# Ledger of designs, part 346: VH-VL binders against q9nrl2r1430to1533

Target 1, 104 residues: q9nrl2r1430to1533
Amino acid sequence: GGVHELSAFEQLVVELVRHDDSWPFLKLVSKIQVPDYYDIIKKPIALNIIREKVNKCEYKLASEFIDDIELMFSNCFEYNPRNTSEAKAGTRLQAFFHIQAQKL
Below, E stands for the ipSAE of ESMFold2; O stands for the ipSAE of OpenDDE; V2 stands for 0.75 times the mean of E and O plus 0.25 times the DockQ between their complexes.

## First folded at step 22 (VH-VL)

Design o11 (framework fv_iluzanebart; at its last look DockQ between E and O 0.97; V2 from the best seeds 0.81)
Fold by ESMFold2, look of step 22:
Structure o11 (fold): chain C 104 residues (1-104), chain A 122 residues (1-122), chain B 107 residues (1-107)
Amino acid sequence: as target 1 above (104 residues)
Amino acid sequence: EVQLVQSGAEVKKPGESLKISCKGSGYTFTDYWIGWVRQMPGKGLEWMGIIYPGDSDTRYSPSFQGQVTISADKSISTAYLQWSSLKASDTAMYFCARQTYDLKGSYYFDYWGQGTLVTVSS
Amino acid sequence: EIVMTQSPATLSVSPGERATLSCRASQSVSSDLAWFQQKPGQAPRLLIYGASTRATGIPARFSGSGSGTEFTLTISSLQPEDFAVYYCQQYNNYPLTFGQGTKVDIK
């Protein structure tokens, strides 16, 4: 997986960021705003971090990239009850991601 | 390389409006907070507020809430600090700075612009 | 608001000697503490974050220590280029606040 694969990762991240339901995932949850988040979520991640990892060529395999995206959703569902706006947005964005990931 | 390039020095009169700019390059502009810091002549550093250009999430210091507007235009990778009516006491050096994150949810300044001197005098 | 208090206001030190700068927070900031250097006519630059982690490219003579409310920046062997004002800054809570600065004059 070479230059084409890295371009595909960047394109997918851009599409996730542009999606209407990306708002819970754009940046790391602030410790100031949500003091208990980092007591519960041990492997935090967000779209901005994933994009930086793509830019720095830190993903060697598509599976590593997919794992970080899935971790992002798993964290959302772990911290947020299922009926919250965050969890509902996560469900819809994850469905969109699964469709787009088939194109990889 | 990460760079923050600010607009040039300004000389204004009390009551005039002003908008100064901070252009980021060498990184994904929408993925990092940008903050504004005031330094009055001969004085220390004072945090004014921050914006996340990716979603326009904006936080102000209580001392500056309602006194300035922080905004961004992500299409040109530029953050702004704006006054609707300048006062002589607004005479200062103004810095923009980028915040990076740690994986414990804390954010700290890592790169700074060169500063914009604003002089407000009758 | 968390008040950051630096001491001394001015420190005169000969090249090659140790400089010790203090920073006190009005309440615990854990290790969410940064140190900045500002040379005359320049923007601040990051020296230390997380109370004790040296930023990339910062010489080893700069070290930070402390947690909670008491913090120290040490310059182990002062160089002529180290004459500057040094600021501590907490990022544990809003509003983010700086100390008033310590000016290091090189004798």
Scores: ipSAE 0.622, ipTM 0.897, lowest interface PAE 1.8, mean pLDDT 93
Fold by OpenDDE, look of step 22:
Structure o11 (fold): chain C 104 residues (1-104), chain A 122 residues (1-122), chain B 107 residues (1-107)
Amino acid sequence: as target 1 above (104 residues)
Amino acid sequence: EVQLVQSGAEVKKPGESLKISCKGSGYTFTDYWIGWVRQMPGKGLEWMGIIYPGDSDTRYSPSFQGQVTISADKSISTAYLQWSSLKASDTAMYFCARQTYDLKGSYYFDYWGQGTLVTVSS
Amino acid sequence: EIVMTQSPATLSVSPGERATLSCRASQSVSSDLAWFQQKPGQAPRLLIYGASTRATGIPARFSGSGSGTEFTLTISSLQPEDFAVYYCQQYNNYPLTFGQGTKVDIK
């Protein structure tokens, strides 16, 4: 991707990380803490991983970056029931993301 | 290049407090766990605990729980290990190490600091 | 905790010879096993992770194998710079635990 796209991705990740509802997404789930997580989630991802990909310029298109963010939320909703704090946080953060993503 | 640089050697007396540091560079400090490992003179490696600077999530080995405090200041990409009251038995080399991840939820140490020698004697 | 036991305690090998180091876990750690090399006065260096994956920059003569409770680090042809202490470490469960180490010295 171009310099502007990379910068936009970096900025958006920073904004997501700083959001109050980012706590379920900051780091990859540890299988030590959640032994069954990786039996259910086959494409794990988190903001730290997405940021790493941004830093390595792995996103050539905005759609690729958006897909990873959406995957992150999808994983959350797949594993966590709707009434959990994680799912609720995810819902709010995703709404925030959708607004910010329009600027990409 | 990923680097972990630790603070210098310490010579202390029993009962004194101590805080040693580990500064990370060459990567996003908040996005990787940092761990501490003790190595007593002539002995093996002992996992003490880890911290995720991004949210200060901290985990201790039962053997070190309550004996030390692990913390981090993400604003300066630095992790800390501290004692409120040193004992002679705390004499050891202390390493910090970055704990990276795989995509199946496992974490392993990939980069290490150079170590901080702590000597506690009366 | 998961106890990691390495053998032998000391392995004397001549340059150019094969070195085989063993690591046993008290319970299964799947493939969550790392090998580290440590030379006197230095920090440990990652050699192998995931039981069999060589870390970046590690020579091909180092290889890891095993799963569950039995693991092996093999140095196919020992080089002068390979004389050191080697540690295995499981990261399958808390607390993370190291083996007591195997010292590889010159025969």
Scores: ipSAE 0.886, ipTM 0.946, lowest interface PAE 0.5, mean pLDDT 96
ESMFold2 (binder alone), look of step 22: mean pLDDT 92; pTM 0.934

Design o12 (framework fv_iluzanebart; at its last fold request DockQ between E and O 0.76; V2 from the best seeds 0.83)
Fold by ESMFold2, fold request of step 24:
Structure o12 (fold): chain C 104 residues (1-104), chain A 122 residues (1-122), chain B 107 residues (1-107)
Amino acid sequence: as target 1 above (104 residues)
Amino acid sequence: EVQLVQSGAEVKKPGESLKISCKGSGYTFTDYWIGWVRQMPGKGLEWMGIIYPGDSDTRYSPSFQGQVTISADKSISTAYLQWSSLKASDTAMYFCARQGYDLKGSYYFDYWGQGTLVTVSS
Amino acid sequence: EIVMTQSPATLSVSPGERATLSCRASQSVDSDLAWFQQKPGQAPRLLIYGASTRATGIPARFSGSGSGTEFTLTISSLQPEDFAVYYCQQYNNYPLTFGQGTKVDIK
């Protein structure tokens, strides 16, 4: 993508981070804090990593950016049962993301 | 370039309060853990704690829990270390440091501030 | 608490020679081990993380190896700027802990 796509990615990440339901996704899960996470999740991703990749222009296509965001939600649902606060937050933030992604 | 700039040296008396600062630049401040490390005169390095400025998630070494407060103001990209009542034994060099990460969930200190010398004497 | 023990306390080496520094953990830290260099009056500098990965800008003469409880830092051809104190640090569990340091002196 061009410079306008990179600005749109940046703005979308800002909107996701600002959302009340972003709390499970703000930072890469710590192995110390959640010891079994990396036994289950093999392709970890979080908003801090996605923002860094946007800042370094590592996304060449909007689909690559969308894939990382969707991976983030998929990881949440894989690790957390659907009745947990984390999974419920993920469902709501994912819905918000789908609405916002139409800008891309 | 990633840069951590700390506030200047302090000379204090026992019982006084103190808040020292660490300003991060050249990266997204809210997306990285930042920690504090003490080095007493002639001694090695001791981890005090870390904070994630993006959500204020804060973890303390048991040796420093209740002894100091770690905080951040993300609007000015600044982390703080503070004491409500200094002791002579708090005389030391204090470093802030940022943590990088790997994709296995491990975090390691990658960039360091220049240090703040705190001297506490009656 | 994971205790990190470094040896030797002091290592006297001539410029151009090889230096080997050891670090032992009281329990496994996997590969969550970093090495730092600190010169007098300066902040620590990251050399190695993940036991064996050189940080950005670190010369190839620095190499790290080991996993579990035993780790080494090797400086293959010591340069004048390498005389410093070296610390290992585990980040496998809280509290994060450093070794007591190895001072590398000019012989």
Scores: ipSAE 0.770, ipTM 0.927, lowest interface PAE 0.9, mean pLDDT 94
Fold by OpenDDE, fold request of step 24:
Structure o12 (fold): chain C 104 residues (1-104), chain A 122 residues (1-122), chain B 107 residues (1-107)
Amino acid sequence: as target 1 above (104 residues)
Amino acid sequence: EVQLVQSGAEVKKPGESLKISCKGSGYTFTDYWIGWVRQMPGKGLEWMGIIYPGDSDTRYSPSFQGQVTISADKSISTAYLQWSSLKASDTAMYFCARQGYDLKGSYYFDYWGQGTLVTVSS
Amino acid sequence: EIVMTQSPATLSVSPGERATLSCRASQSVDSDLAWFQQKPGQAPRLLIYGASTRATGIPARFSGSGSGTEFTLTISSLQPEDFAVYYCQQYNNYPLTFGQGTKVDIK
């Protein structure tokens, strides 16, 4: 049910945030720190934003939640070359997410 | 409801150390930057620095770098501002404030604590 | 740092009148400009962010305009509770900086 799904989303976000490779994704990229980020990324998102959406019950379907998580990773791989720490962290975190998402 | 509640007024002597606090509630504390702003008596607002409790990322104003320490304890949703050795010139009101964000990557102060008055005199 | 300059230092107006406050940045801050209201003995309160967006709960009589280096806060019809000090603040670059404030008092 809806309550069960909401709880599952909350728990998954908690697990993602606690993961060692979550550091590139914890907060929305600051335009001060990365001036060209928003010239490249047009649909920015981060775990704090996703958690906010979960808390506000904005996800009606698991697919919507998953889409936002995948967007987060997609943005990372679009902006960061494969050999960067951010991209490598993203690769590992995404693999973790895919395993956990099977429980949804 | 988002709230920032700061610790009470402090009366100190020069040379003493001090640590004041700001407790956030009504939102996920780790997911928003929180900053400190100084207001000397009868003067304007001065940005001191910010911290992201989720990863302890901290940024200081050059004017306050090395003069104060900003920290956070996410387990109790509390941010701190501390001095190792107070000066009379540190007498001021100190506000904590949360930063909201827009999807263009900008962060702006949206909620403020009530302020902590710090008086340093011999 | 980006220097924010407000004018006038003091603005005396009568209740019901229009108040216009100016804020200038030493370099472009795009639309990363906020306005705050502070009453005696109180914390600042966010009025406007993104140069022109009213914060939640802020009355429609408050409006912000401008971009780049020139910004304006307008109070269309001053209410008794609006007499206060107003600060602009840029959040476009570090260090974050405030204007020196404009005091709006009763004429």
Scores: ipSAE 0.927, ipTM 0.962, lowest interface PAE 0.4, mean pLDDT 97
ESMFold2, look of step 22: ipSAE 0.717; ipTM 0.915
ESMFold2 (binder alone), look of step 22: mean pLDDT 93; pTM 0.939
OpenDDE, look of step 22: ipSAE 0.885; ipTM 0.946
ESMFold2, fold request of step 24: ipSAE 0.746, 0.725; ipTM 0.922, 0.918
ESMFold2 (binder alone), fold request of step 24: mean pLDDT 93, 93, 93; pTM 0.941, 0.943, 0.941
OpenDDE, fold request of step 24: ipSAE 0.924, 0.927; ipTM 0.960, 0.960

Design o13 (framework fv_iluzanebart; at its last look DockQ between E and O 0.97; V2 from the best seeds 0.83)
Fold by ESMFold2, look of step 22:
Structure o13 (fold): chain C 104 residues (1-104), chain A 122 residues (1-122), chain B 107 residues (1-107)
Amino acid sequence: as target 1 above (104 residues)
Amino acid sequence: EVQLVQSGAEVKKPGESLKISCKGSGYTFTDYWIGWVRQMPGKGLEWMGIIYPGDSDTRYSPSFQGQVTISADKSISTAYLQWSSLKASDTAMYFCARQTYDLKGSYYFDYWGQGTLVTVSS
Amino acid sequence: EIVMTQSPATLSVSPGERATLSCRASQSVDSDLAWFQQKPGQAPRLLIYGASTRATGIPARFSGSGSGTEFTLTISSLQPEDFAVYYCQQYNNYPLTFGQGTKVDIK
């Protein structure tokens, strides 16, 4: 990945953050606020972490970036039952992501 | 580099309102918690609360709940601490500080503003 | 609320000597413990997080140890710039709480 890939990753993260259903994914889950989260989720990730990795140029391939975004959704579905507001938001945001990922 | 620049010293009277500011730069402001810490003259440090500017998630120390308002304007990368009616006992140094995180979900303060001295006297 | 108790309140030591500062939590905070240095008129400075990890740019003479309820900050060879107040702070649960501080003075 080059300068155009970094710009594309940044633009996609901006679009995800701007989406109304981003609210469960904006920040790394706080251990204080959700005490059992880290008993269940072993590879945590969130949009704030993904944006920081883009800013630090830690993604060398688009597949690495896509894998982190998909991990974010997978964690949501693993922790949250499918009928929860979090899981429903995840389903909608993931669908949006799949459309937007065509930019990569 | 990460910087937190606070508004200047204030001299106020009891009953007056006040809003002090903390402007973050050198990082993505909406991706990190900002906290406020009070230090009364000659005393230690007291956590007042924190805000996540990205979604306005705000947590207060019980000692300060209802006594102050913590807010942020993400469009100008600025966090605020506000009193509707100052008391003489609010005389103190007020620091803002950024929290970073680890991958176990713990958040800790890593960068601090220079402090804002607030003096409330009749 | 987790009460953080530091001892001693004041520690008088000579430059070049070792300083040992204690911090005790009223209940376990695991390793969610930070140490800060504060000089008069200045903001606190992060020294140690995670009980034992030095923050970026902190000299190796500063070390932290402990877990659960008992924690120690050690300064192995005090420099003139190390005379300050030191605070421990837990971030394991709300409210976040600081110890009352240990002042390290020249002997």
Scores: ipSAE 0.694, ipTM 0.912, lowest interface PAE 1.1, mean pLDDT 94
Fold by OpenDDE, look of step 22:
Structure o13 (fold): chain C 104 residues (1-104), chain A 122 residues (1-122), chain B 107 residues (1-107)
Amino acid sequence: as target 1 above (104 residues)
Amino acid sequence: EVQLVQSGAEVKKPGESLKISCKGSGYTFTDYWIGWVRQMPGKGLEWMGIIYPGDSDTRYSPSFQGQVTISADKSISTAYLQWSSLKASDTAMYFCARQTYDLKGSYYFDYWGQGTLVTVSS
Amino acid sequence: EIVMTQSPATLSVSPGERATLSCRASQSVDSDLAWFQQKPGQAPRLLIYGASTRATGIPARFSGSGSGTEFTLTISSLQPEDFAVYYCQQYNNYPLTFGQGTKVDIK
C-alpha cells in the first residue's frame, strides 16, 4: 500500500488500542492461561500482531488489514460466549471499527 | 534494531530501597512482554516475572511474589524492578528481556538487556 | 513448577568436535523449550526456540531437537567462540524455569 494507507492503518490501530473495549485484544492469548484456546482458534491474532504487520508494511491493501481485524473479532466470538465480557467488549469495539474503517 | 538498555550498577545496604530500569527501543514497547531474570553470583538464571506494558498485566514467579515489584512506564518505554527493603541475598545480576510470541500462544525471550549488577552489603 | 535438569554439568570438548547437551523436563513442555548461550560478563543470547528453531543470526552448527521431556542442543563443530554456559528454559507453564546450565569448556 501507499504511504497514506499505511498512515491510516497506523492511526486506526492506535484508536482501537486506546478504546476502552480493547482489553481482550491487546495481546495474543496465552495458552498457559487458556489451555484450550488454540485447539479451537486456528488463526490467532491480536492488535499487537496487527500493529507489527502494519509496521512491517505487510498490508498492501486495505482489505487485507480489514480482514485481519475482522478475524480478530471472529476469533473472539468463536471462543467466547455471547454473554461474556470479552464478547460484549468485542461487539462494541467492532462497531467502532466499522465506523472508522469507512475512512480507509 | 531492538535494544534493551538497563540502568547502571547499584551498591546498597540492607534495608534500603531500590528501583532499577530497563528501556526498550527499536520496537513498539507496549506490544511485547518484558521479563526480569535474576542471576546470583556464579549461579544460574531465575525467572522473576513479566509485565505487558500495554495494559500492565503482571505475572510473578511464586519465589518472587511479594518480594519485588515489577512495573512499567509506557510513556518512556521503560520497565522497572524494585525492592522496598533489600537483603544481602538480593546481591545478583538482574537482566530484563523481551518476551516475544509465536502463533500457538507461546512466549519466549528473544532480546536481553545488558544486566544490572546489584550489590547489597553492610 | 516444572523442573529443568541439564546434563552434563560440565562438558569438555576440543575445537572442531561435536558437543551434545541434554535437557530434561520433570513433565511435558511440548516444544516450548528455548536454549540460551551465556558468556562471562554477558547477557544470555537466544539460540533456539520451539525446541528446534534456530534464532535469527545463529550459526547453522547449532541445532535443537526433542519434545515433551527430553531435549538436546547440538553443536556440530565447536568453535572457539562457543565455549560458554548453555541454559535450557521451558515456557510451557508458569513459573517459567531454567535448567541449571551446562558449561562447555575447552578440553
Scores: ipSAE 0.882, ipTM 0.945, lowest interface PAE 0.5, mean pLDDT 96
ESMFold2 (binder alone), look of step 22: mean pLDDT 93; pTM 0.939

Design o14 (framework fv_iluzanebart; at its last look DockQ between E and O 0.95; V2 from the best seeds 0.82)
Fold by ESMFold2, look of step 22:
Structure o14 (fold): chain C 104 residues (1-104), chain A 122 residues (1-122), chain B 107 residues (1-107)
Amino acid sequence: as target 1 above (104 residues)
Amino acid sequence: EVQLVQSGAEVKKPGESLKISCKGSGYTFRDYWIGWVRQMPGKGLEWMGIIYPGDSDTRYSPSFQGQVTISADKSISTAYLQWSSLKASDTAMYFCARQTYDLKGSYYFDYWGQGTLVTVSS
Amino acid sequence: EIVMTQSPATLSVSPGERATLSCRASQSVDSDLAWFQQKPGQAPRLLIYGASTRATGIPARFSGSGSGTEFTLTISSLQPEDFAVYYCQQYNNYPLTFGQGTKVDIK
């Protein structure tokens, strides 16, 4: 994308990171710390990776950016049962994201 | 250009406290783990621990747990290694290093600071 | 703890010749292995990660191979600037551990 879209992607990532419920999504899950994660999740992603992709201009369309953010939430709900603090945080952050994404 | 710049050499006496620093630039500091590695005179490399500045998630080698404190201030892109009471055996070169990642969840050191020589003698 | 054992301790090689350095892990580390170069008074420099992938800016004469417990760093045509100590390091599990180093000296 253009400068306007890249700035919007960056701003949205900043807003997601600042949200109180971002804590499960800040960094790529460590294989050492969560050994079974990569047995279950085959397309891992996190806010730090998404920020790097924005910084490198790897998103050509808003849909590509939105797909990565939605994948991040989908992974959370696939790995974590719905009653966990991680899944609850994911539900709230996803709702926030949907509101903010309308500005793209 | 990714750079890690460490604080200068230190000469201390046993029992004194010390905090050394590692300032990162040229990248999003809060999004990468920072580790500390000790090299005693004439010896190899020893991993001491790592911190993720974005959330302060910190992991220590068992050999260094309780012996040092690793911390970070992401607002000034700086990581720290701290002793409350130095021993002569703490005499060594101390490196900070950044970890990057692969998409299999593995993290590895890609950039290193220049080192901080700490000399503790009585 | 995963013990990383390097051999030989010292390797004497003439410029232009091939140097072969070995690293053995006490248990499988998959491909989570890095190689570092360190010259006296300097910080380590990443050469290889993922057992076989060259880091950015590393000359093609450096290559890594292996998986599991046995790993090799090869310098195909040794240059004067390659005389240094080389460390392998596993990042498959905590604590992260380094081999004891292989010193590559001019013969």
Scores: ipSAE 0.697, ipTM 0.912, lowest interface PAE 1.1, mean pLDDT 94
Fold by OpenDDE, look of step 22:
Structure o14 (fold): chain C 104 residues (1-104), chain A 122 residues (1-122), chain B 107 residues (1-107)
Amino acid sequence: as target 1 above (104 residues)
Amino acid sequence: EVQLVQSGAEVKKPGESLKISCKGSGYTFRDYWIGWVRQMPGKGLEWMGIIYPGDSDTRYSPSFQGQVTISADKSISTAYLQWSSLKASDTAMYFCARQTYDLKGSYYFDYWGQGTLVTVSS
Amino acid sequence: EIVMTQSPATLSVSPGERATLSCRASQSVDSDLAWFQQKPGQAPRLLIYGASTRATGIPARFSGSGSGTEFTLTISSLQPEDFAVYYCQQYNNYPLTFGQGTKVDIK
């Protein structure tokens, strides 16, 4: 993508990170703390990883960036029951993302 | 280029407080764990703890829990290790190190600071 | 905690010779094992991670192998700059723990 798209991705990541409900997504899950996580989640991802990919210009299309963000939420909902704080935070953050993504 | 630059050598007396620093550059500081490792004179490496600057999530080794405080200021890409009251036995080299990640949920140290020598004596 | 034990404590070898360093874990650490090199007055340098993956910029003469509880670092042909202390470290469980180190010195 162009410089404008890259900047848009950077800005969106910043906004997601700053959101109150970003806490489950800031960093990759540690298997030390969650031993079974990687038995269930086969494509792990988090905002720190997405930011790294943005910084490395790995996203050529907005759809690729959006797919990674959606994967992040999908992983959360796959691993965490709906009544957990993580899932609830994810639901709210995803709603926020969907609104912001319209600007891409 | 990823770099970790630590504060200079310290000469202290028992009972004094101390806070040493580790500044990261060449990468997004908030997005990587940073740890502290002690090396007493002529001895091996000892993991003290780690902190994730992005949310200040902090983990200590049981041996150092309550003995030191690890903190970070992501706004200036700096991690800290501090003592409220130094002991002679705290004399050692202290290294900070970045802990990177793989996609299997494992984290390992890949870049190290140059070390900070702390000497505590009467 | 997981205890990491390295052997031998000191390994004397001549330049050009093969050096084999061992690291044993008190319990399985899967492949979450790193090797570090430390020279006098310097910080440790990452050599191997994931038990067998060479870090960026590390010469091909360094190789790591093993899984579970037994690990080996091999230097196929020792160079003058390779005389140092080598540490293994597990990052499979907290607290992270290092071996006591193997000193590779000149015979």
Scores: ipSAE 0.866, ipTM 0.942, lowest interface PAE 0.5, mean pLDDT 96
ESMFold2 (binder alone), look of step 22: mean pLDDT 93; pTM 0.947

